# Ledger of designs, part 49: VH-VL binders against Imidazole glycerol phosphate synthase subunit HisH (hisH)

Target 1, 225 residues: Imidazole glycerol phosphate synthase subunit HisH (hisH), of Colwellia psychrerythraea (q47xb5)
Amino acid sequence: MTSAKNVIVDTGCANLSSVKFAVERLGFEVTITDDITIIQQAEKVIFPGVGSAKHAMKNIKAKNLEAALQGLTQPVLGFCLGMQLMTESSTEGKKSSTEGNNDDNTSHIVPCLNLIPTNVEPLKAQGNRLPHMGWNTLTQVSNHPIFKGISEGDYFYFVHSFAAPISEYTIASCEYGSTFSAAIAKDNFIGCQFHPERSSALGSKIIQNFLELDSTELNQELVNL
Short names: E, the ipSAE of ESMFold2; O, the ipSAE of OpenDDE; V2, 0.75 times the mean of E and O plus 0.25 times the DockQ between their complexes.

## First folded at step 20 (VH-VL; framework fv_ofatumumab)

Design r6 (from q1 with light chain Y93H; at its last fold request DockQ between E and O 0.33; V2 from the best seeds 0.00; counts 0 for: pae E 2.3 > 2)
Fold by ESMFold2, look of step 20:
Structure r6 (fold): chain C 225 residues (1-225), chain A 122 residues (1-122), chain B 107 residues (1-107)
Amino acid sequence: as target 1 above (225 residues)
Amino acid sequence: EVQLVESGGGLVQPGRSLRLSCAASGFTFDDYAMHWVRQAPGKGLEWVSTISDNSGYIGYADSVKGRFTISRDNAKKSLYLQMNSLRAEDTALYYCAKGPYDWPFETYFDYWGQGTTVTVSS
Amino acid sequence: EIVLTQSPATLSLSPGERATLSCRASQEIYSYLAWYQQKPGQAPRLLIYDASNRATGIPARFSGSGSGTDFTLTISSLEPEDFAVYYCQQYDHWPFTFGQGTRLEIK
C-alpha cells in the first residue's frame, strides 16, 4: 500500500510484533512504519513502546519523528511507554553514581513529546514489589469511548515502575500501593499504562474501540473519571 | 566495535561458589539489557539470566533461581553472575550476551562473548 | 515453558545447494524468533531476528520466514563457511528457550 489506514509507529521498540498481531486478530490491516508521510496520512495511529523514555526519545529524534508525532490530529493510542512519551517529561533518567562527573541535575529529567500536560514519576508502591508486573484491576473508569464495554474491576496486564499521577487528564485509574493513571487522554491523544496487546479479550476490546473510533466521539466534552 | 569478554570461570567442587564477570566495550553499556546464556559440553544453549539496563527487571531460569545472582555496574561497564551452591549440572561454557533493547522482554541476543568455562566436579 | 522443536536434526548438503531449516514452537510466539549460527569452538552469531530480519553484516543468502508457531531459515546457495549448527530462540516469554539445533554438514 502507498497509504495505510492504520499504522503502528516504528520507534524501534521491542513489542511491535505482539501489537501487530493483536490488531490483525481483530480483522484490521495495519502497517508498521517510521515513514512520516505514511504516519501523517493514516486514519489511526498506534504508538507502542517499552523500556526507558530516554532511549525511546533518543530514537524518535534520530528518526526525525518528533515534530511529526506532535503534529498528528487523528486519533493516536499509546501503549505503556507510548503513553508515557505523550507526557511533558519523565524522571526515568539514569546516571552512574560511581564516577565523579555529573554534568547537570536536569539530566534526570527526560523531555517527552509534550502532548498531554502531566508527567511521569516513579510509582509509589508503598511496600509492594517493583516493578508492578502482572494482572491488576481498573479502579475508576471514565466514559471515554475506548472504554465501551470496560468496567471498574476489569483486569489488564501491567509491567512498569513509573507512572503518571492522577490529573485532569486521567480517564482510568489503578492502585498498586498508590493510585496512578491507568490511562490518560487529551484531544486526539490517548494513552494506556497497561498492555492492551497482552491483556486478553479486554485488551482486544480497548484496541477494537480505538480502531472503530469516530471523530465525533473525540469531540465530546465532560468526560469524567 | 562491540566486545564482550567473560572471565572468572574455573574448576570447582560441588557446593562451592564462583563469580563470573563480563567486561563490555564499544557501545553505551547502560542503554541495554544484558544476559547470561550457557552451553553444557556437547549440548545446546540454555538461557540463565537477564538484567535490564538499570537493574529494574531481573529474571532467572528455574534451574538457577535462588543460587545465582545477576548484577551489573554501569560505571564500570561490567556484568556479573554470582554462582553459589554449584552443582555438576552447572558445568558449561557461560556466555555474556547483549540485547538490542534496554527492555529485557521480547528480546534476542545480538552480540555474544566467547564465554568462560565453569567445571563443577568432585 | 515454550518448547522449540528443530528439524531435521542433521542436514547433509553440498556447497551451492539450498538449505531449509525448520523450527516449530509449542505455542504462539508471534514473530519473536531469532536464528543463530554456531561453529565449533565459537560463540553463537545472530543471523535473523523477528523471524525475518537479517542481522547487521549477515549475507543476503540467509533469509527467515514464518510467524505464529512455524518458522523457516533458508540459505539460498550454501558456502563452505555455512556448515555449522543452527539454533532458533524464542523471546515471547521468560524463560527464553532455544531449539536443540540443526547440524548442517557437508555431504
Scores: ipSAE 0.604, ipTM 0.830, lowest interface PAE 1.8, mean pLDDT 90
Fold by OpenDDE, fold request of step 21:
Formats: sequence, C-alpha cells, structure tokens
Structure r6 (fold): chain C 225 residues (1-225), chain A 122 residues (1-122), chain B 107 residues (1-107)
Amino acid sequence: as target 1 above (225 residues)
Amino acid sequence: EVQLVESGGGLVQPGRSLRLSCAASGFTFDDYAMHWVRQAPGKGLEWVSTISDNSGYIGYADSVKGRFTISRDNAKKSLYLQMNSLRAEDTALYYCAKGPYDWPFETYFDYWGQGTTVTVSS
Amino acid sequence: EIVLTQSPATLSLSPGERATLSCRASQEIYSYLAWYQQKPGQAPRLLIYDASNRATGIPARFSGSGSGTDFTLTISSLEPEDFAVYYCQQYDHWPFTFGQGTRLEIK
C-alpha cells in the first residue's frame, strides 16, 4: 500500500490547491487524498475546509471518512472550517424566505466530528461587519508547539461568521466584537480558525511547526489561555 | 440535473423598476448560496449580488448598491432581484448562478442559467 | 478590488493544436481562481475551480495551473467545440471579479 508522510484530506469542501501550495513552499511533500488507508498511515494530517459545516459533513460521510478521521492518532491540523468540524457541533443559520428586508432567521445545529469537546456558534460581532474577514491579531497565545515563534499581536487571516468560544481547549484567542478561539487543541487534534495558508510568513510558520511537530509533545500538559 | 431558469427581463425606461426571478431545480436550493451575474452586450461578466442563508450575508456590487435587492424564497426554490432606479448602464443579460456551498465567500459559480435580458433605454 | 488581466485578448488556433490562456491577478490570490467557457449565445460554463480542479463533466483536455498571481488554462488538443470566450474569476477577495476574457477563435 502507498503511504505518505504528510496528507491533506480531500473532503470535497476545501481549497486543496492553496493548502498544498503552502506546504510545498516550505519544502515538504504532501499528498491530497480521500483514501482512508493513506490518511491513516500518514505521519501528519492536514484537515482543511471551506463552506458550510452541513455541506462538509455530508461530503465526509459520503466519502466514508467520518470514522477514519475520528480514529486518527497522528497529529491532525484543521484549517478554518476544518477546525470547526473537529468540534461536537456547529450552529449555523438558515432562512426560509428573504422577501424585502425581512431578517427572519432560524438556526440549525450540525453535528460534527466530535474530536474536541466544544461547539461552534454564531460569532458575536457586536455590531462589527460579518463575516469576520481579513487580518486580525491573536490576543492570547499559549505555549502550544504549533505557536513557536508566534506572539500575541501577530496577524493572521480570518474568514468566518461562526466561532468556537473560549474554553479549556483554547490555545489562542482573537477579538472581534467578542473573544473567540483562534485555535483549539485536544490530544492529537489541533484546529486553527484562521487560514494559515493565507497568513503570509506567520501562517507558514504555523504549518511548519505542525509538520515538524514531535507527537510526544502533544502529550504534554498545555498551559491554557 | 441542476437547472436555473431566469425570467422577468424586458425593456424599461430609466428610473423604472424591474423584478427578476430565477427558478431552481435539481438540487436542494436552500443549501447553497445564490448569485446574480450580468453581462452587458458584447462585454464581459460582472458580479452583481450574492445571498447566503447560512451566514445571513447579502452582498452587492457598488454599481447597484441602494438600487437592487436580492432575495429568495426557499419554499418556492426561487431567487429574486428587485431592480429599482434602473439606469442605461444596467442593460445586460442577467444570469442566475449557483454556488458550490452555502457560503458567500471563497466561492465560484458552478451552474448558470441561460439568463434574462434587461434593456434600459429612453 | 482585484484586477484580473487575461492574455491574449484573442487567440487564433486550429483544431488539434494546444491552447494556452493566461490570467494574471493584481495581487496574491493563492488558488482562489476559476475558469469559465462561454460559447456564443450560451451561458458561461465552469471549467476549472481552485486553479487546477476540473469541474464535473469537463473533458480531460482542459487543465488549470498556477498559484499566487499567474494562472494558466490549457487545452491540450483543441476540438471544434472549444472555440469560445474564456473568463477567469477570482474569489479570494470581495468583491468577486472577472478577467476581461480571451476569445479563442478558429484560424
């Protein structure tokens, strides 16, 4: 069977090319695949996502990736929606009709992969424009290995309207009307709400730190924010 | 199969209003962001508007802000574009377009209707 | 807004030849680029998304490449039905923008 050191999971709901390019620019080899065996045998797994949790989860199930992802023991790094999918659920919005200026919205809870015991909720922007899109700073940064060389005040690129709240799993935070988790981690699963692949040199540093991560470091007791 | 059928186009004088409709079929309409893109005669493509239920986001091109209103009726699987205060420069073929997911950003248009023609002339 | 510049404006080729179309972005857009084909009197059709992914039902002779600011659509061997106008579109930044198009005509 073919094995790959680094794998990007193809859920059918991500810009895989952007992620691949970011990894390869750093000099690492990476394989894009939805093959369960290859994913399971990889040393590192990148789990990107773009779009909606509902759509992504549907694709994941259709590709029969759900159980495989949940059973991974190697380091996994989720990007943006990928991070959100690592949680228990994501509460997303839905409208039945939008005639005129009617803002009648209903919310739907989308079950996710339940890898990290937290939830994703609509971002409380407190009057700020949604989605949160563009460069913003990390307000708190833990000593998690993926943040080597990263400091509070450093800028990363965000594109999201939903967020994980601050919890015991938060390893970095950001402020946008409210404080939310810029990154979360539990065991071998790590998620970034921002797009490392779109975050210039610092984003590349995050990716590099992850790809060079010693799995034993993930077992260390982390200092929470 | 995915099908988008636009209607409501016509000839109108400047300052008048027109309402375009797009009837969708072949997919779960309320699971996707929908868009309007227009093409002036002999010209290229111009994004006009986007609506996404998931985020509740509605966006407009600067050229139509304050004049156009995008809306949808998920029960009827229909997308609408209310165009007020029409100008000559609004003359175009208006396409209804489907996004690949219910997210208004980082999106392309995976399916297009055949369009409906809007002509604004005095 | 991000400006996409396509080149050449017009490309004249014969069936069986290789076509190379370029799209250049005014700034970094990573791989958030799509290509569309528009035949006369028809609506645009998605060919490529995310710079290099062929859309469902698109023949293998169509391929996309590039990242950052420079992108290419390649048609390995032109078929008679491939003569049309081709547009690139970026979706890295709001608002979405299109290139001005390349007209691929039969020589």
Scores: ipSAE 0.825, ipTM 0.923, lowest interface PAE 0.7, mean pLDDT 94
ESMFold2 (binder alone), look of step 20: mean pLDDT 95; pTM 0.959
OpenDDE, look of step 20: ipSAE 0.785; ipTM 0.911
ESMFold2, fold request of step 21: ipSAE 0.469, 0.492, 0.342; ipTM 0.791, 0.793, 0.737
ESMFold2 (binder alone), fold request of step 21: mean pLDDT 94, 94, 94; pTM 0.957, 0.956, 0.956
OpenDDE, fold request of step 21: ipSAE 0.817, 0.813; ipTM 0.921, 0.923

Design r7 (from q1 with heavy chain T50V; at its last look DockQ between E and O 0.26; V2 from the best seeds 0.00; counts 0 for: pae E 3.6 > 2)
Fold by OpenDDE, look of step 20:
Structure r7 (fold): chain C 225 residues (1-225), chain A 122 residues (1-122), chain B 107 residues (1-107)
Amino acid sequence: as target 1 above (225 residues)
Amino acid sequence: EVQLVESGGGLVQPGRSLRLSCAASGFTFDDYAMHWVRQAPGKGLEWVSVISDNSGYIGYADSVKGRFTISRDNAKKSLYLQMNSLRAEDTALYYCAKGPYDWPFETYFDYWGQGTTVTVSS
Amino acid sequence: EIVLTQSPATLSLSPGERATLSCRASQEIYSYLAWYQQKPGQAPRLLIYDASNRATGIPARFSGSGSGTDFTLTISSLEPEDFAVYYCQQYDYWPFTFGQGTRLEIK
């Protein structure tokens, strides 16, 4: 088995090619893998995801990645669902239809990786259409290293119906009917609700900042929102 | 083995209604978004509708919006398409299609049924 | 909506030859592209997803490449069963759309 400097985790629930392309476009090498050893030995780990937490967690468990991911000590960056999976749990199954309704109001709590002590809930859109799709601005941005060169008011691309609330782990926020965490962080784990790989130059900057991140920088006191 | 079996197609006059069904097996039905895709005779493919339980999202193509209603019964592992106010341009083979996960957007179709034929003609 | 243009409309080749099919998007769609095969009287079958990932059970002779606006499906050595219609599909923008198809026929 060969070691890889940068790794994208293959959970089976992400467009890995788009993420890989975004990384390579910046001039970095990256390996897509679900191999635990390679993931553990990587200098940087990108953890992307789309779809449901339920399905993603099933895949993670089936691939025996759960404990490995929880034990990672190198910097990890989650994208969208990847960020959500870093939390304690995600409440899913609630209605978010814009074009039709069904009578199934059953919701369930999906235990996630519990890397960051917060929870994901249905986004309180306050009458806005769900999902939150498209470009939106960050309303608060901390001094976290991944946000180097990023400012409040900068646009990023969102696609989600669930969100982490504002907490002590929030390092950036966004408004969509309510205020939610656009990004969260704890220790070596960082998550972005938006899709850096789809967020043009600024998204690329986030990825670059992460890939160039010195691990020692993550030990610094963060100014939380 | 994943299987999708459509039924309910037939010949109807414009303005009439049909209800299509799709019976699913070989996978955990409620873990995936389900779709209808149609193909007019000798033509290409057109996405019609999607239903996702996790997000609760239901969507339609503009061409069928207000006339078609997608629904599902997870207990029966069945997908439905209620088609009202049918038009000649609705004539097509209607496929039941499975998404790779329970997400209504950014999706391809990893499994398809054999389809059921709907013909709308006066 | 995103328009996918496939080329050529018809491709005539013999078994054993290499086939190259193109799909061009009207705008940037990253890697949100799938390829399908449809034989006469059959439902479409997924070949490639996310531009370059081969679906389960798909022979190694099928490969997808490209990103952004230009995509390619390659069949390295054609088998008799490969002669069919091939569709590309984008799922970056709502609603997702299909190309008009390329018919691969036996020469």
Scores: ipSAE 0.634, ipTM 0.869, lowest interface PAE 1.1, mean pLDDT 93
Fold by ESMFold2, look of step 20:
Structure r7 (fold): chain C 225 residues (1-225), chain A 122 residues (1-122), chain B 107 residues (1-107)
Amino acid sequence: as target 1 above (225 residues)
Amino acid sequence: EVQLVESGGGLVQPGRSLRLSCAASGFTFDDYAMHWVRQAPGKGLEWVSVISDNSGYIGYADSVKGRFTISRDNAKKSLYLQMNSLRAEDTALYYCAKGPYDWPFETYFDYWGQGTTVTVSS
Amino acid sequence: EIVLTQSPATLSLSPGERATLSCRASQEIYSYLAWYQQKPGQAPRLLIYDASNRATGIPARFSGSGSGTDFTLTISSLEPEDFAVYYCQQYDYWPFTFGQGTRLEIK
């Protein structure tokens, strides 16, 4: 299967199976791969992830995927960690599991893919428990094409302790002690903090809207919050 | 060679406590979520608890919540289960199990210990 | 809590036959389903993860299929060492749960 239409980037994360299943249930074919040529030639790229930004970025670099991902021009959807990796950096800097040499027990700013000019910071939960875990509502929703059929007050599944702040790149927001970006976008790169693959019918609608997206729509009628 | 060795089981009366230990070797213990799973005599398997790589996420089955406490010591490569207020229904072989990820959600058990037997009887 | 119901409870077959074991979830679990084999006096051994992926070292005669709520473990041609108890396990949400088991025995 060279030149696959839809691709899930193989980051080695736990949720690849759920993402593949979610795409296939909608009637789309999808290939999980880390082959640069297949990723670059795909029409749609899904960039999932869970776990630590440090571990994920180390794997991306070891697979020589960084430049290839940065150079993608087709629509790319990231969710959870995948969204966070699209930003400039993450302060998700406590000791994280990796298979590499990580014998240094210090916190670091983790440089990410630098696709959307914002940063990931600890969620300001204001006394609420971390991680933010469970179903929560979108408090504002833009007219971005992935939100066709999605409204303020709709529920999505979240599990995270870090978030991107509200910025000019925010296309949906959520509150958990403070307001944070439930989704961000710039050009062809779209990221959701929630897990569409675990968010039932509305999560499936997000994925379907993305897979049906014409890349020209990203250039003509998009509005951020 | 991944090895998980449980200890600390025994015979106790209802209402008493036991502490189980699991010694891990053959992998980077700090990189993985760890679990306890139990099997009552002649019965199937029941997940008991999970702890993430850095103890930032902890989960329990409803049947043990409030009575059992999972913990880990990454320096000693050891997983623990403190079991308080034991009931007859807690009688089981207790397995230490490793998940394939640092993430304690969406996970299965790729390696298991031999188990340690806990018997709670009047 | 997500309940997994395995059927049949006992399956009596001969070596060389095909075994088909069923696991049904009480709600949608996508592909978050694993299968384990357990022989007497031994810990469970992972066979299949993510509904259809064989674990390392598992022979090709073992295959998993299904998604959503209905899952199947198939052993294409039984070997003498395959007679054991088989459990399915879901990992979509906490608490993770197991089916009650299917005992595959020699006819």
Scores: ipSAE 0.257, ipTM 0.673, lowest interface PAE 3.6, mean pLDDT 88
ESMFold2 (binder alone), look of step 20: mean pLDDT 93; pTM 0.937

